# Ledger of designs, part 9: VHH binders against Mitotic checkpoint protein BUB3.3 (BUB3.3)

Target 1, 314 residues: Mitotic checkpoint protein BUB3.3 (BUB3.3), of Arabidopsis thaliana (Mouse-ear cress) (f4i241)
Amino acid sequence: MSGDRLEFENPIEDAVSRLRFSPQSNNLLVASWDSYLRLYDVESSSLSLELNSQAALLDCCFENESTSFTSGSDGFIRRYDLNAGTVDTIGRHDDISTSIVYSYEKGEVISTGFDEKIKFWDTRQRESLVFSTDAGGAVGCVTVSGNNLVVCVDASMHIYDLRNLDEAFQSYASQVEVPIRCITSVPYSRGYAVGSVDGRVAVDFPNTSCSSEIKYSFRCHPKSRNGRLDGVCINAIEFSPCGSGTFVTGDNEGYVISWNAKSRRRLNELPRYSNSIASLAFDHTGELLAIASSHTYQDAKEKEEAPQVFIHRL

## First folded at step 5 (VHH; framework vhh_7nfr_2)

Design c8A (from B1 with P104A)
Fold by ESMFold2-Fast, scan of step 5:
Structure c8A (fold): chain B 314 residues (1-314), chain A 121 residues (1-121)
Amino acid sequence: as target 1 above (314 residues)
Amino acid sequence: QVQLQESGGGLVQPGGSLRLSCAASGFTFSSYAMSWVRQAPGEGREWVSSISWSGGSTYYADSVKGRFTIARDNVKNTLYLLMDSLKSDDTAVYYCAKHSYGLAWSRFDYWGQGTQVTVSS
């Protein structure tokens, strides 16, 4: 294990779903199945907020330093006032809501759910729901890059132009050809990096004719080191925001590995964590990596130890 | 729109065998791990078995290991539990449960309605 373990007033009592750093500070959101949204100040090493949301939280995002959102197991989309320590609901999916992201270009919250809907929310208006459209299938993961929203359905990326939501999505088959588990945008690029359920990473450039952009795929975590017959799942993938071309992957056996995207070479492997890697997040400088070591129950025999969050300094 | 429909339960004598089936619809079945969970009268829910999305990894509770076999057919969107050498202690309602990637087994995102298994003389 690497890094400083975060200390919480009350232990995290169920799986961590997502870690998100603020885009401007070392404030970290921790969303978990125990129904709490926690805000941690990494600079002062202190818990700033711990707020019970009445439902398991499956994803979270920042709008700004004082406002965040979660998607919940009850379908509700919640808005948090991080200074006042209050939560309210802004709307609901017809089933479990699994992903939530903030679009700075539109000024809108975007969520997906098991109802196979993509919903757009603008909290500046009285009725927050501004648009709803079909995802085209069960959504595995979501990312936003500029004016593009990417929704992963099985092994395909469904790409929406946020400037023209009247246009149908464009479907792009990923190079991994197996279900996509996680996705992130490549900084300063029109590309996306995806992690698959069988340990592969692909970097794809959908809807581009640019000859300088080269697609590739490779096995990052090729087979289980701990006796799994169908290999390992890449649960988390994140690019360093500092433009170094470095990305990190985390698998369901507790391994965190860093890679050079251009050379496709392994740069470092951290000592194994005790649980699956549930989430990874870089701070705004790229010098800190937050790591959630948490049971994900992808296998029923996974240890149900208390989840832990670590800050690794690069 | 997610639906899980169990079948195959019934009354059987100790030492007998049953095959449970779970028909899944409304989601991409081949992309999710699946489990069987049971609840005996007056008791809490007990995890019985899980199978990975590909069928390559299977896991069993110690109480059923060597007697039960979990299997799936990703073409037919069907989950199976083959139960051999049944004991009176196996009497329970058996539920088919869907995992999402990264969700706790105790936090199944969908359950079936269950099928009753009664093991008695």
Scores: ipSAE 0.012, ipTM 0.281, lowest interface PAE 8.8, mean pLDDT 82

Design c8V (from B1 with P104V)
Fold by ESMFold2-Fast, scan of step 5:
Formats: C-alpha cells, structure tokens, sequence
Structure c8V (fold): chain B 314 residues (1-314), chain A 121 residues (1-121)
C-alpha cells in the first residue's frame, strides 16, 4: 500500500463512494455509505468537518471552498455549508441519485438518478430545480467539461450542450462496447476517457468535427491473482491536471496504475491495496493523488474491511 | 435468462404486517446487491431498500426506515422484505430488482413481475 493514511474522528464504517479535491486547495471531500460527508485538510493533515447526512452518500462535488453537494441513496440532493457545518436538502430524485457534478460555466448543480432523469439545480433560486430531462436510459456515470455534459448509458455517451438544452442529446457509441463504469474529461481537449466493467479504457472524441486527436482503446487491468479477466472492473479513472498527459486507473482488485495517454503505455503501478479502489482524485496541482481503498460490493468474496483513504505524493 | 419471482403481497389493515419474498434464478444471486422498489397507483417507481451481496449492509428510504427490514438467504437464493406498521401510503406494487455491478454505483438491470400490497380497512 502506498501513501499516508488519513485519520478521521470516526472510522469510515461503510463503502467510500467518491473522493473530490477542491479546485482551489488541498481540501478533500470524502462521501461514504456510512452517511458521512467528511472534509479533510490535506495540507495540515487534519479533519475539518464531519457531517452525518442521514443517508448513504453516493457522489459529491464542490461549488466553492464553502459550499458542496451530495447525491444520496434516498434520492435527496443535499447542500453543505462547509464553514457553518450545516446541511440542508435542495430537492430529490424519484429514486436513488447516483451522480452529482457542478457546472461552473452554468452556475448549476447537475444530478442523475435511477429514475433516469438529469436534474439541474440553481440554489440561488427559491425553488432550486430549474430543469429536468430524460437521460435516455439508466445512467452509469457523468462528467462536465465546459459547455458539454456527458451522461453514460450502457456503452454509449449521451452528450448535452449546456448552452442549448432544448436540443436532443447526441449519442456516441464508445469503443469499449460494454457498460461504462467511469468517465473523465481529457484536459485541454474535447476528449473523454472511459473505464469499462471488463477492464478496458477508451479515449473518445465524440464532439470533435476536425481533429488531429486519435481515438483508441486498450485493456488496461493488471493480471488477476488467478488469471481471470472477468472479475476486473475499472472503478475510477482520472487525468492529471498538470498537463503531463498522464491518467490513473483504479480497479476492483486494488490496483492503481498510471498511464501515458499519448503513448498508451503503463508508467507506474502502486503496491496493491487491500480492498477495491473505489475512487481516485488529483489535487488541483496534480502533485497529490487521493486513493480510496474500500469494499464496493462487486465480488462475493470481498471482505467488508474498514475503508481507508491514502494520499500518494507524485 | 434472469428470473425474479415476487410473492407475499395482499390486503392488510393499517398497522398490519406482511413478508414479501423474491425467488431469484438465472444468475449467481450471492454475488449481487438486491433491492426492493415500489410503484403506487398513478406514481413513478420509488426505491424502498437495498442489501449488499453478503447481507452485511442494508439501506432504507426515509419513508420506511424503522418499519421495514430487508434480508436475504443466499443458500435459498431468496430476497425478503419484512414490512411492519403498514400505512395506507405503503399501498403499491412491490418489485424485486437486481443490481448489475455492485451497490455504490449500481443500477437496476431487471425487475420481477411485482406483488401487490394494499393497505386498507
């Protein structure tokens, strides 16, 4: 296992869903199924905030240093005042809400749920819900890059133009051709990197009309202990924000691997973690990588050990 | 090929109890998280409860927390929902649902035929 383990006031008692660094600082959000949203100051190695939200938390995002949001197993979208240490609800999906992102371009929170809806929230309004549309199917993962919202449905990317939500989404079939588990935008490009349930990565450029960028896909999981490929799932994929063209993947067997996006070659593999990798996050500089080693309930033999979060220095 | 068969619904008085069962076949039941979802007349589907593959973790909608218990028997390939202190608002068709990929980011792949629960005098 690599990196410094974070200490929390109360141990994380259930699966970690998401790690998110602030875009401006080394403040880290930890959202988990034990109902807590935790804010950790990685600079000072101290827990800043721990808030019980009354429901398992499935995803989180920052609006700014003082405001964050979560999506929950109860469908509620929650807003947190990180300075006051308070939480309130701003709205609800009709089923489990699985993903939440913040659009800085639009100034809105965007969430998805098992109700197959994409909901847009503006917390500056008395009633926060401003728009709701159909995702075109069950949503696996979501990312926002500039004016583009990408919602993954099975093996397809549904791309929405945030400037014109009256237009129908554009559908692009991913090169992986199996369900997409995770997605991230490629920095400084119009591309997206996706991880699949069977251990494949694809880099796709669905919204590029004229491009020198090259689409590719490859199988990027380490060999399992028993040589089986059917048990490996890419749970997390993230690009380094520092412009190195490096991305990292985390799988359900506990491996974290770094890759060169241009050459498609493995750069480094960290010593195996004891649990699945549930989430990965780079800080705003790309110098720190946060790693959640947590059961994910993907395998019948997976031990329900206490989750751990590590900070690895690059 | 996945088959889910719900049973145990019926008419019950307010404050009464029911036990729903879901018999699963066509997949390795013990490897998947399972859920109960309901649909009341004229409304959309509402998630009720989920259980991890091992039964070690359970989750409930606020509307049923403290009244319902989700359980599973991995030897019998059966999912249960034990409903206590039933209210008229619990009147719905209850569906058994399979999670494809694990609880923390899973979605419902399959739904059974449902079992009707009516809470009325």
Amino acid sequence: as target 1 above (314 residues)
Amino acid sequence: QVQLQESGGGLVQPGGSLRLSCAASGFTFSSYAMSWVRQAPGEGREWVSSISWSGGSTYYADSVKGRFTIARDNVKNTLYLLMDSLKSDDTAVYYCAKHSYGLVWSRFDYWGQGTQVTVSS
Scores: ipSAE 0.016, ipTM 0.389, lowest interface PAE 7.2, mean pLDDT 83

Design c9F (from B1 with W105F)
Fold by ESMFold2-Fast, scan of step 5:
Structure c9F (fold): chain B 314 residues (1-314), chain A 121 residues (1-121)
Amino acid sequence: as target 1 above (314 residues)
Amino acid sequence: QVQLQESGGGLVQPGGSLRLSCAASGFTFSSYAMSWVRQAPGEGREWVSSISWSGGSTYYADSVKGRFTIARDNVKNTLYLLMDSLKSDDTAVYYCAKHSYGLPFSRFDYWGQGTQVTVSS
C-alpha cells in the first residue's frame, strides 16, 4: 500500500461506497455504509465534518463547496449544508438508491435506484422532484458529461440527452460484452471508459461517428493473483483531469494500476492494499489520488479489515 | 419479472443429506448475490447462507456452518444448497432469495415459493 492514511474522529465502521473530490478544491467527500458522510480537507490534513445520515450511504456528489448530496440504502436522497453541518431529505426512490450525480448544465441532481427509475431533482423548487423516467433495467453505474447522461444496464450504456428528456434513451452495446461495474467520462473527448466485472476496460464513443476517435478494449486485471477462480472485478475507473491521457483502475483484490490511454500500456502499479479498492478519485489538478481500501462484500475475508482512505501524490 | 423456483426438499432421517436447487429467471442471475432463508413451524424466518454474485465468497449462519454448502452455477442460472448431517432442528420451509445487486446481507427479495425439508425419524 502507498499514500498518507486519513485520520477520522470516528473510525469508519463499514464499507466505503464512494470518494469524491470537490471540482474546485482538495475537499474530499467520503460516503460509507456506517451512515456517515465525511468531509476531509486534504490540504490541511483535517476532518472538516462528519454527519450521521441514519442509513448506509451508497454514493455522493458535490453541487458546490457548501452543498452535497447522497443516495442511501433507504431510498432517500439527502442534501447536506457543509457550512452549517446539517442534512435534509429532498425525496425518495421506491427502493435502494445506488447512484447520484450533479448536472451543472441543468442545475439538477440526478439519482438512480433499484426501482429502475432515473429521478431529476431541483432543490430550488418547493417540490424538488422535476422528472422521473425509466432506466430500462437495473442500474450498475452512472456518469454525466455535458448534456449527456449515461446509465449502465448490464453490458449496455443507455444515453439520455439532458436537453430533451421527452425522447427515449439510445442504447449502446459496450465492447466488454459482460456487465459494466464502473464508468467515467474521458476528458477532452466525447468518449466514456468502462470497467467490467471480469477485469476488462473499454473506451466507447456512443454519441459520435467521428473517425478521429478510436474505440478499444483490453483485459487489464484479467486474472486473480491470489487464487480467485472467478477473476477480478474493476470496481473503480477514473481519468486524470489534467489532460495527460492517464487513467487509473482499482480491483477487488486491492490493486491500483495507472495506464496510458493512447498506448494502453501500464505506467505504474501501487503496492497492494489490504482490502478491495472500493473507490478512486482524482483531485481537480490531477496531482492527488484518493484511494478507498474497503471491503465490498465480494470476499468474506475483507470483513476483518477496517476500511481505510489513502492520499497518493502522483 | 423475477422468478425463483425451489426444488429438492423432502423427508429425511437425522444424519441424512439433501440437495436443494433454485432455478432463477427474469434477471441477470450472475450480477446478484443469492441466499437461502428458512422458516421453521411456528417460528420466524432465519437466514441460512449467502453467496456473492461470482460465487467467490460464501457466508453461513453459525447453526449450519460446517454442515451446509452453498454453490451457484451462473451458466445454468441455478443456486444450490448441499445439506449434510441434517438434524431435526433443520426442519423448515427453505426459500431462495435474491439480494439487491451483488452484495450479500443486503435486502432480500422473496419470489420463491419455498421447498419443505422435514427431518424426522
Scores: ipSAE 0.007, ipTM 0.255, lowest interface PAE 8.9, mean pLDDT 82

Design c9Y (from B1 with W105Y)
Fold by ESMFold2-Fast, scan of step 5:
Parts: C-alpha cells; structure tokens; sequence
Structure c9Y (fold): chain B 314 residues (1-314), chain A 121 residues (1-121)
C-alpha cells in the first residue's frame, strides 16, 4: 500500500463516499456513511474539523475555504461553516441525494437525487432553492465544467447549459455503452473522461466538432486478478490538474493505476490496497493524491473493515 | 433470468402491520444491495428502504423511518420489509429492486408485478 495513512479522532466506521481537496489549499474533505464530515489539513498533518451530520453523507464539495456542502441519504442538502464548526440544512430532495457540486461560474450549489431531479441552490437568497429540473433518468454521476453541467444517466451524458436552464438537455451516448460509474472533466479541454462498471475508460467530447480531438475508449483495468468471474468496476477517475495530461483510476478490487491520456499508455500501478478504492482526489498542485480504501458493498467477499485514507506523493 | 417475486401485501386498517417478502433468483443475491420501492396510483416510483449486501447497513426514507424495518436472509435469498403503524399514505404497489453497483447507486432492476398494499378503513 502507498502513502501516509490519515489519523482521525474518531475512526471512520462506515464507507467513505467522497474525497475532495480545496481548489486553493491542501484542505481535504472526507464524507462518509458514518454521518461525519471531516476536514483534514494535509499540510500540517492534522484534523481540523469533525462534524456529525445525523445522516450518511454521499457526496461533498467546497464553495470556498470556509463553506462546504454535502448530500445525504435522507435527501437533505447541508451547508457547513468550517470556521465555526456548525451545520445547517438548506433544503432537500424527495429521496436520497447522491451527488453535489459547486458551480463557481454560476455561484450555485447543484445536487441530484434518486427523485431524478437536479436542484439548484443559491445560499445568498432567503429561499435557497432557485430551480429544479428533470435529470431524464436515474443519475449515476455528475460533473461541472465552466458553463456546462454533465449528468450521467446509464451510458449517456445529459448536458445542460447553465446560462439557459429552460432549454432541454442535450443527450450524448458514451463509447463505453455500459453504465457510467464516474466522470471527470479533462483540464484545458472540452472533454470528459468516464469510467464504466466493466473496467473501461472513455474520453468523450460532446458539444465539439474539432477533428483534432479524437475520442477513444479502452479497457483500463483487467478482468479480476483475484479469482472473480465477473469484471471490475472503475469507482473513481480523476485528472491531474497540473497539465501533465495524466489521470488516475481506482477499482473495486483495490487497484490504483495512472495513465497518460495523450499516449493512452499505463504509467504506474500502486501496490494493492486492502479494500475497494471508493474515491480519489488530487490536490490543487497535482503533487498529492488522496486515496480512500473502503468497502463499497459491491461484492459479498469484500471486508467491512474500518475505511482508511492515504496521501500518496507523486 | 433475474427474477424478483414479491408477496405479503393485502388490505389492512390504519395503524396495522404487514410483512412483505421478496424471493430472489437468477443472480448471486448475497453479492448485491437490495431496496424496496413503491408506486402509489398515479404517482412515480419512490424509494422506501435499502440494505447492504451483508445486512450491516440499512437506510430509510424519512416518511417510513421508525415504522418500517428492512431485513434480508442470504441463505434463503429473501428480502423482507416489516411495516408497522401503517398510514393511508402507505397505499401503493411495493417492488423489490436490485442494486447493480453497490449502495446507494441508482440503478434498479424491477421484476414481476409487485405486491399491493392497501391501507383503508
């Protein structure tokens, strides 16, 4: 296993849902099913905050260094004051809320849920809910890049223009042709990289006619190396923000592999982690990779051991 | 090939109790998280409760929390929903659903006609 293991005052007692670095610092959010949102200062190697939110947390995001949000198993969208150490609800979905992102361009929080809704929240207003629209199906994952919101439904990307939310979404069929499990935007590009439930990666360019940008797909993680008859699922995919053109993938058997997107070549494979890889996050410099080794309830043979978070230096 | 067969519904008075069962076949039941989803007349499908593959974690919609209990028997390939303090708003067809990609990911497979629960005086 690679990297330094993070130490918490209360051990993580249930699955890690998401790791998120601040876009401007080495502050790391850890959202988990044990109902805690944790803020860890990786630079000082210290736990900054640990807040019980009274519900399993499924996703998290930063607005700024002092404010973050989570989506919960109870449907509630929560806002955290990271300096005061307080949490409040700003609204809710009618079912489990599975994803949450912040749009810096729009200044709004965007969440999705099992109710197949996309909800937009502006916490500067007395009533935070600004807009709600149909996702077009059950949402698997979400990303935001500039004025584009991408919501993945099965094997398709539903693309929304954040400047005109009254217009219908544009549908784009991914090359993986099986359910998309994770998505990230490609830095300095109009592209998106997706990971599939069967171990494939695709790099797609919806909303572009550029002939020099060639979409591709390939089997990223081999079929099980540990005696499983079915394949592996890519649970996490993240692009390095430093412009090196590298990305990393993490699967449900504990493997983390790095890739060169331009050459489409494998660069490195880290020693296997003890549990599934639940989440991966680069810090703002691309020099640190946070890795959550956590059960994901995808396999009956998976150990339900206490989750661990590691920081690997690149 | 994959089959989920619900049973145990019926007519019950407000405040009553019912036990729903779902017999699973055609896949490795113990490897998947399972859910109960309901659909009231004229409404869309609404999630009720989920259980992890091992039964170690359970989750409930706010409307049923404290009244319903989800359970599973991995030896018998059976999912259960124990429903207490039933309300008229609980009237719906109840479906057993399989998660294909862990909990709480939103991919569900429905099979069969479900089981009708009617709460009426």
Amino acid sequence: as target 1 above (314 residues)
Amino acid sequence: QVQLQESGGGLVQPGGSLRLSCAASGFTFSSYAMSWVRQAPGEGREWVSSISWSGGSTYYADSVKGRFTIARDNVKNTLYLLMDSLKSDDTAVYYCAKHSYGLPYSRFDYWGQGTQVTVSS
Scores: ipSAE 0.016, ipTM 0.385, lowest interface PAE 6.0, mean pLDDT 83

Design f35G (from B1 with S35G)
Fold by ESMFold2-Fast, scan of step 5:
Structure f35G (fold): chain B 314 residues (1-314), chain A 121 residues (1-121)
Amino acid sequence: as target 1 above (314 residues)
Amino acid sequence: QVQLQESGGGLVQPGGSLRLSCAASGFTFSSYAMGWVRQAPGEGREWVSSISWSGGSTYYADSVKGRFTIARDNVKNTLYLLMDSLKSDDTAVYYCAKHSYGLPWSRFDYWGQGTQVTVSS
C-alpha cells in the first residue's frame, strides 16, 4: 500500500463507488454504498462533512466548491449544499441511477440509469428535468468533454453533441471489443481512453476527421498474479491534468499502474492494495492521486475488508 | 417472512447445462435486485451473478461470464440461472440471495437454503 489513509468520523461501512476532486481545490468527494457523501479537505487532512442520503450512492460530481450531486440506488438525483451541509432531491430515474456528470458548457447535470435513460437537469428552474433520451442499452460508464457526452454501452461508445440533442447519437465501436468498464477524456485532444473488463486499454479518436493521433489498444494489466485464470478488470482510468500525457489504471486485484500514453510504456506500479481498486482521482494540479481500496463484489471470492481511501503524492 | 427456495441442481458431466430456479415470497420481489452466490466444499461464499429489479441490467463474476445467464420473471416472483459449459470448478451449493439496497452487487441480507450442483464424470 502507498499513501496516507484518510480518517473519517464514521468508518466507511460499504463499497466506495466514486472519488472526485474539486476542479479548483483539494476538496475530495467520497460517495459510498453506506449512503454517505463525505467531503474531505486533503490539504488540512480533515473531514469537512458527511451527509446520510438514505440510499446507496453510486456516483458523484462537483458543480462548484459549494454544490455537488449524486446518483443513487433509489434512482434519485440529489443536490448537496456543501457549506450548509444539506441535501435535496432534484429528480428521479425509474430504476437505479448509475452515473452522474456536470456539463459546464450547458450548465446542466446529466445522469444515466438502469432504466436505460439519459436525463438532463437544469437546477436553475423549478422543475429540473429538461430532457430525457434513450441510451441505446445498459450504460456502463459516462464522460463529458466540452460539448461531447459519451456513454458506454457494452463495447461501444455512444457520442452525443450537447449543442444538438435533436440528432441521434453516433455509435463508435471500441478497439477492445469486450465490455467497457471505465472511460476518461484525453486532455488537450479529442480522444477517449477506455478500460475493459479483461484488462485492456484502448485510446480512440472518434470525432477527428484527419487524426494526427494514432489509435491503439493493449493489455494494461497482466493476467492474474494471484491464481486467477481469466485476467483482471480495469475499474478505473484517469489522465493526469498537468499535460504530461500520463494516465493511471486500477484493477480488481488492487494494482495501480501509471502509463505514458504516447509510448504505451509502464511508468510505475504502486505496492498492491489489500482490496480491489474501486476509484481513482487526480487533484486539479496532478500532484495528488486519491485511491479507493474497496470490495466491489466483482471477484469470484467475496471479501469483507473495510473500504479505505488513500492519498498518494506524486 | 422472507423465503427463497432454490431448485434445479443435480449431477451433470463437464460441458453440460443446468437451469436453476429460485421461488421468492414474503417480500415485494419486483422491488429488489437479486443474485446468485455459490459455496464450494471447504471454500468461502463466492458471488456469481446479479440482476437489477427490472431485469434491465445483469452482472457476472469473471469465472462465469459468457457461460452463465441470469434472468428473472417478476410476474412469477422467480429468479433463474442458466448454466452452460459447466466445469468441475463450478461444483458448489448455489444460493439465491436478496440484495440489501436493491443493488445488483451490494451486500446480501438474505440467502435461501441452497441447491447442490455437482459437475463430475
Scores: ipSAE 0.007, ipTM 0.249, lowest interface PAE 9.0, mean pLDDT 82

Design f35H (from B1 with S35H)
Fold by ESMFold2-Fast, scan of step 5:
Structure f35H (fold): chain B 314 residues (1-314), chain A 121 residues (1-121)
Amino acid sequence: as target 1 above (314 residues)
Amino acid sequence: QVQLQESGGGLVQPGGSLRLSCAASGFTFSSYAMHWVRQAPGEGREWVSSISWSGGSTYYADSVKGRFTIARDNVKNTLYLLMDSLKSDDTAVYYCAKHSYGLPWSRFDYWGQGTQVTVSS
């Protein structure tokens, strides 16, 4: 069972970069290289909004049900009014902007780019840019959990305290000794799960004082099952928000696998998708998993089919 | 192993045109998206344009949209940037780039010295 395929008025014409569910509803954002930000209502199975942004979109996030943001290949940070169906720019990186997250604790948008900057934006102010700091290197992925911002540089996690940005980041070397491709926070924990470019997962607790918290790493996706010489890259990792201790991974060969974090055992493997897994997202209940089957520009074995988004019911 | 060689830059007057080329080797060119990135004197890198592996999708920075055209020849393993209506602000070293792990999670690979474009009267 591959799940229910989403229908769009205009097919997605290029790679999906990110899927994001609203934290309060089954509204799903789809950001893609075809320059469109799409809002899909999974409850009614209908496309709510489709906005051309004039640049490939590389990441997206919700502020609330009526406001969302994207980072773009042109460096621009865009704000979307989801009720009015409008898009405006709020600022720009000096290079491609690769990641964007919203901090509910701080009330700010946080973006990173190839300019090796972390920029903080508050749209309540006349000039949105509030603060800019150095990432300490080229940023691969970003997550925010409570008052902590984690920026991944190669195999290291750079941890920022959002309550005190005057302090330098804490550097933490992941148990994965190869570049980190994706990161997610562990619910009800101070931990983070990372996926590597060679098929490994590590679960790390860089800010814990609890000696009972156990750090680990393991190879979760086997070496290529389909003859790729470059091996298997974990493109997406997400924890179920319901506290079950379950997480899912998606790779560049089209495999989606679910895991028990405590036992490190495979729980389920979905039938292979036709293209690489570009992004995964749980809805706020943990009962729905959105899956983007899309080329990622990683290998010749990727099909140049229109990208597809599926909803798998758990 | 991966090698990218840019050419076609030069001195041109405002309003002029140039065609940049990038010869690719050491990887399966037809399987990767390709990009043009520029760096003006004293400035950071600025993404200029991207093209999908098939050439079916093209993207441009707002500063060059309508003036530049990205193209590729998968048989010749060559990437092109056709630059029309050049402005002094287009003065930069232009680099051909490939991603190692796909956007947005990787950085561009550079394998050459780039090609200098100077727009001056």
Scores: ipSAE 0.019, ipTM 0.399, lowest interface PAE 6.9, mean pLDDT 83

Design f35N (from B1 with S35N)
Fold by ESMFold2-Fast, scan of step 5:
Structure f35N (fold): chain B 314 residues (1-314), chain A 121 residues (1-121)
Amino acid sequence: as target 1 above (314 residues)
Amino acid sequence: QVQLQESGGGLVQPGGSLRLSCAASGFTFSSYAMNWVRQAPGEGREWVSSISWSGGSTYYADSVKGRFTIARDNVKNTLYLLMDSLKSDDTAVYYCAKHSYGLPWSRFDYWGQGTQVTVSS
């Protein structure tokens, strides 16, 4: 286990769903199934906010230093005033809402749910819902990069142009050919990196006509090292924002591994964490990595211990 | 084939109690965490409770904490939800769900037909 463990006034009582650093500070959001959204100031090592949302939280994102959003197990999309310590609902999906991201280019919150909808919210207007469209299936994960929104349905990436939502999405079949569990955009490029339910990573450039030498896939994490019958799932994938071309992956057996995207070689493997890796997040400098060691309900070998969040210095 | 069969629902008055059961077959029940999820009329699904593979850890939505108890019998391959002090807001179809890929109620999970719970005067 690596890094400094974060201390909370009230222990995290159920799975961590997402860790998210502010794009401009060392403020860290921790969204968990115990219904709490927590804001932690990593620089001062202090808990800034702990707010009960009355539903398990499945994803979170920042708009700015004082405003964040969550998607919930009850379908509600919630907005948080991080200075006042208050929460409001801005709307809902017709089923569990699984992902939420903020588009800085549009100034809109984008959410997905098991109702197979993608909903767009503008909180500057009285009726926050501005648009709703079909995802083309149940969404497993979402990322936004510039004017492109990518939602993953099974093994496919559905790509939407945020400048023209009247056009149908473009479907791109992932090289992993098995369900995609996580996705992140590649900094300074039009590429995306995805992690699969069977331990594979693919780096793809769906808007680029290019040779296969710049797009690739490989088994990122080995077959189970701990006797798991279900195999290894990549639960988290994140690129360092500092332009190093480094990315990190986390699996359901508690391994965090760093990789060089150019050379496609493993750079480092952290000592095994006590539970599955549920989420990973880089701070805005790329010098800190937040790691959630938490059960994910994926298998019988997970420790039934309280979730923990660590800050690892790179 | 994986099968989940919910039962035990019915009509009760506010303050009443019900015991829901879910009979599981087609997989190694004792190796998986199990969940109860509900869907109220005209509403989306809402997670209610989870129990670890061993029964050593249980988790509840804030709306049901202190009123509902989740339990399992790994010998009988059965999941239970004991519901006390029922409220009109508990009116819903209740589903049990096996998890996979870290999403206990995902499209990759197996759901039964559900059992209707109606709490009204």
Scores: ipSAE 0.023, ipTM 0.447, lowest interface PAE 6.8, mean pLDDT 83

Design f50A (from B1 with S50A)
Fold by ESMFold2-Fast, scan of step 5:
Structure f50A (fold): chain B 314 residues (1-314), chain A 121 residues (1-121)
Amino acid sequence: as target 1 above (314 residues)
Amino acid sequence: QVQLQESGGGLVQPGGSLRLSCAASGFTFSSYAMSWVRQAPGEGREWVSAISWSGGSTYYADSVKGRFTIARDNVKNTLYLLMDSLKSDDTAVYYCAKHSYGLPWSRFDYWGQGTQVTVSS
């Protein structure tokens, strides 16, 4: 295992859903199935907040240093005042809400759920729900980049223009051709990197005919090294924000590997973590990588032991 | 092929109890998290409860916490929902659901036919 393990006042008692760094600081959100949202200051190595939300938390995002949001197993979208240590509900989905992202371009939080809806929330309004539309199927993962919202449905990316939500989404078939498990935007590019359930990564450029950006796919995590007969699942994929062209992948066997996107070659493989990699997050500088080692209920042989979060210095 | 078959629903009075069962076949039941989801007439689906592959971790919607208990028998490939202190608001079709990869990052990829629970006086 690599990196410094984070200590919390209450141990994480159940699966970690998501790690998110602030876009401008080393503040880290940890959302978990034990109903806690935790805020950790990685720079000072101190727990800032530990707030019970009364429902399993499935995703989280920052609006700014004092405000964050979560999506929950009960369908509720929650807003957190990180300075006051308070939580309020702002609305709900009609089923489990699995993903939440913040659009700085719109000033809105965007969530998806098993109700196959995409909901847009503006907490500055007296009623927070501003728009709801159909996702076009069961959503596996979501990302936002500039004025583009991408939701993944099976092997396809459904792309929405946030400037014109009256338009139907555009469907783009990913090169992986199997269900997409995770997605991230490529910094300084109109591209998206996706990880698949069979160990593949693809870098795709929907809505562009520009030949100077070459799309590709390759198998990052091939056959199991630990007795699984199937290809391993890429649970997390993240690009370094510093423009180095480096990305990291994490799989359901506990491996974290870093890659050069230009050469498509492996740069480093960290010593295996004790459980699946549930989430990865770079800090705003790209010098720190947060790693969640947690059961994900993907394998009967996963240890249902306490999840751990590590900070690895790059 | 994956098959989920619910049973145990029926008509009960408020304050009554029911035990729902879901018989699973066509997949390695002990390898997957399982959930109960309900749908009231004219409304969307509401997640009720989930259980990890081993039964070591259980999760409940706030509306049912303290009243419902989810359990599984991996030898019999059966999922259970034990419902106590039933309320009229618990009236719904209850579905057994298999997760495709792992909670929360997976959709329900297979659903049963459902079993009707009606709570009325």
Scores: ipSAE 0.007, ipTM 0.318, lowest interface PAE 8.9, mean pLDDT 83

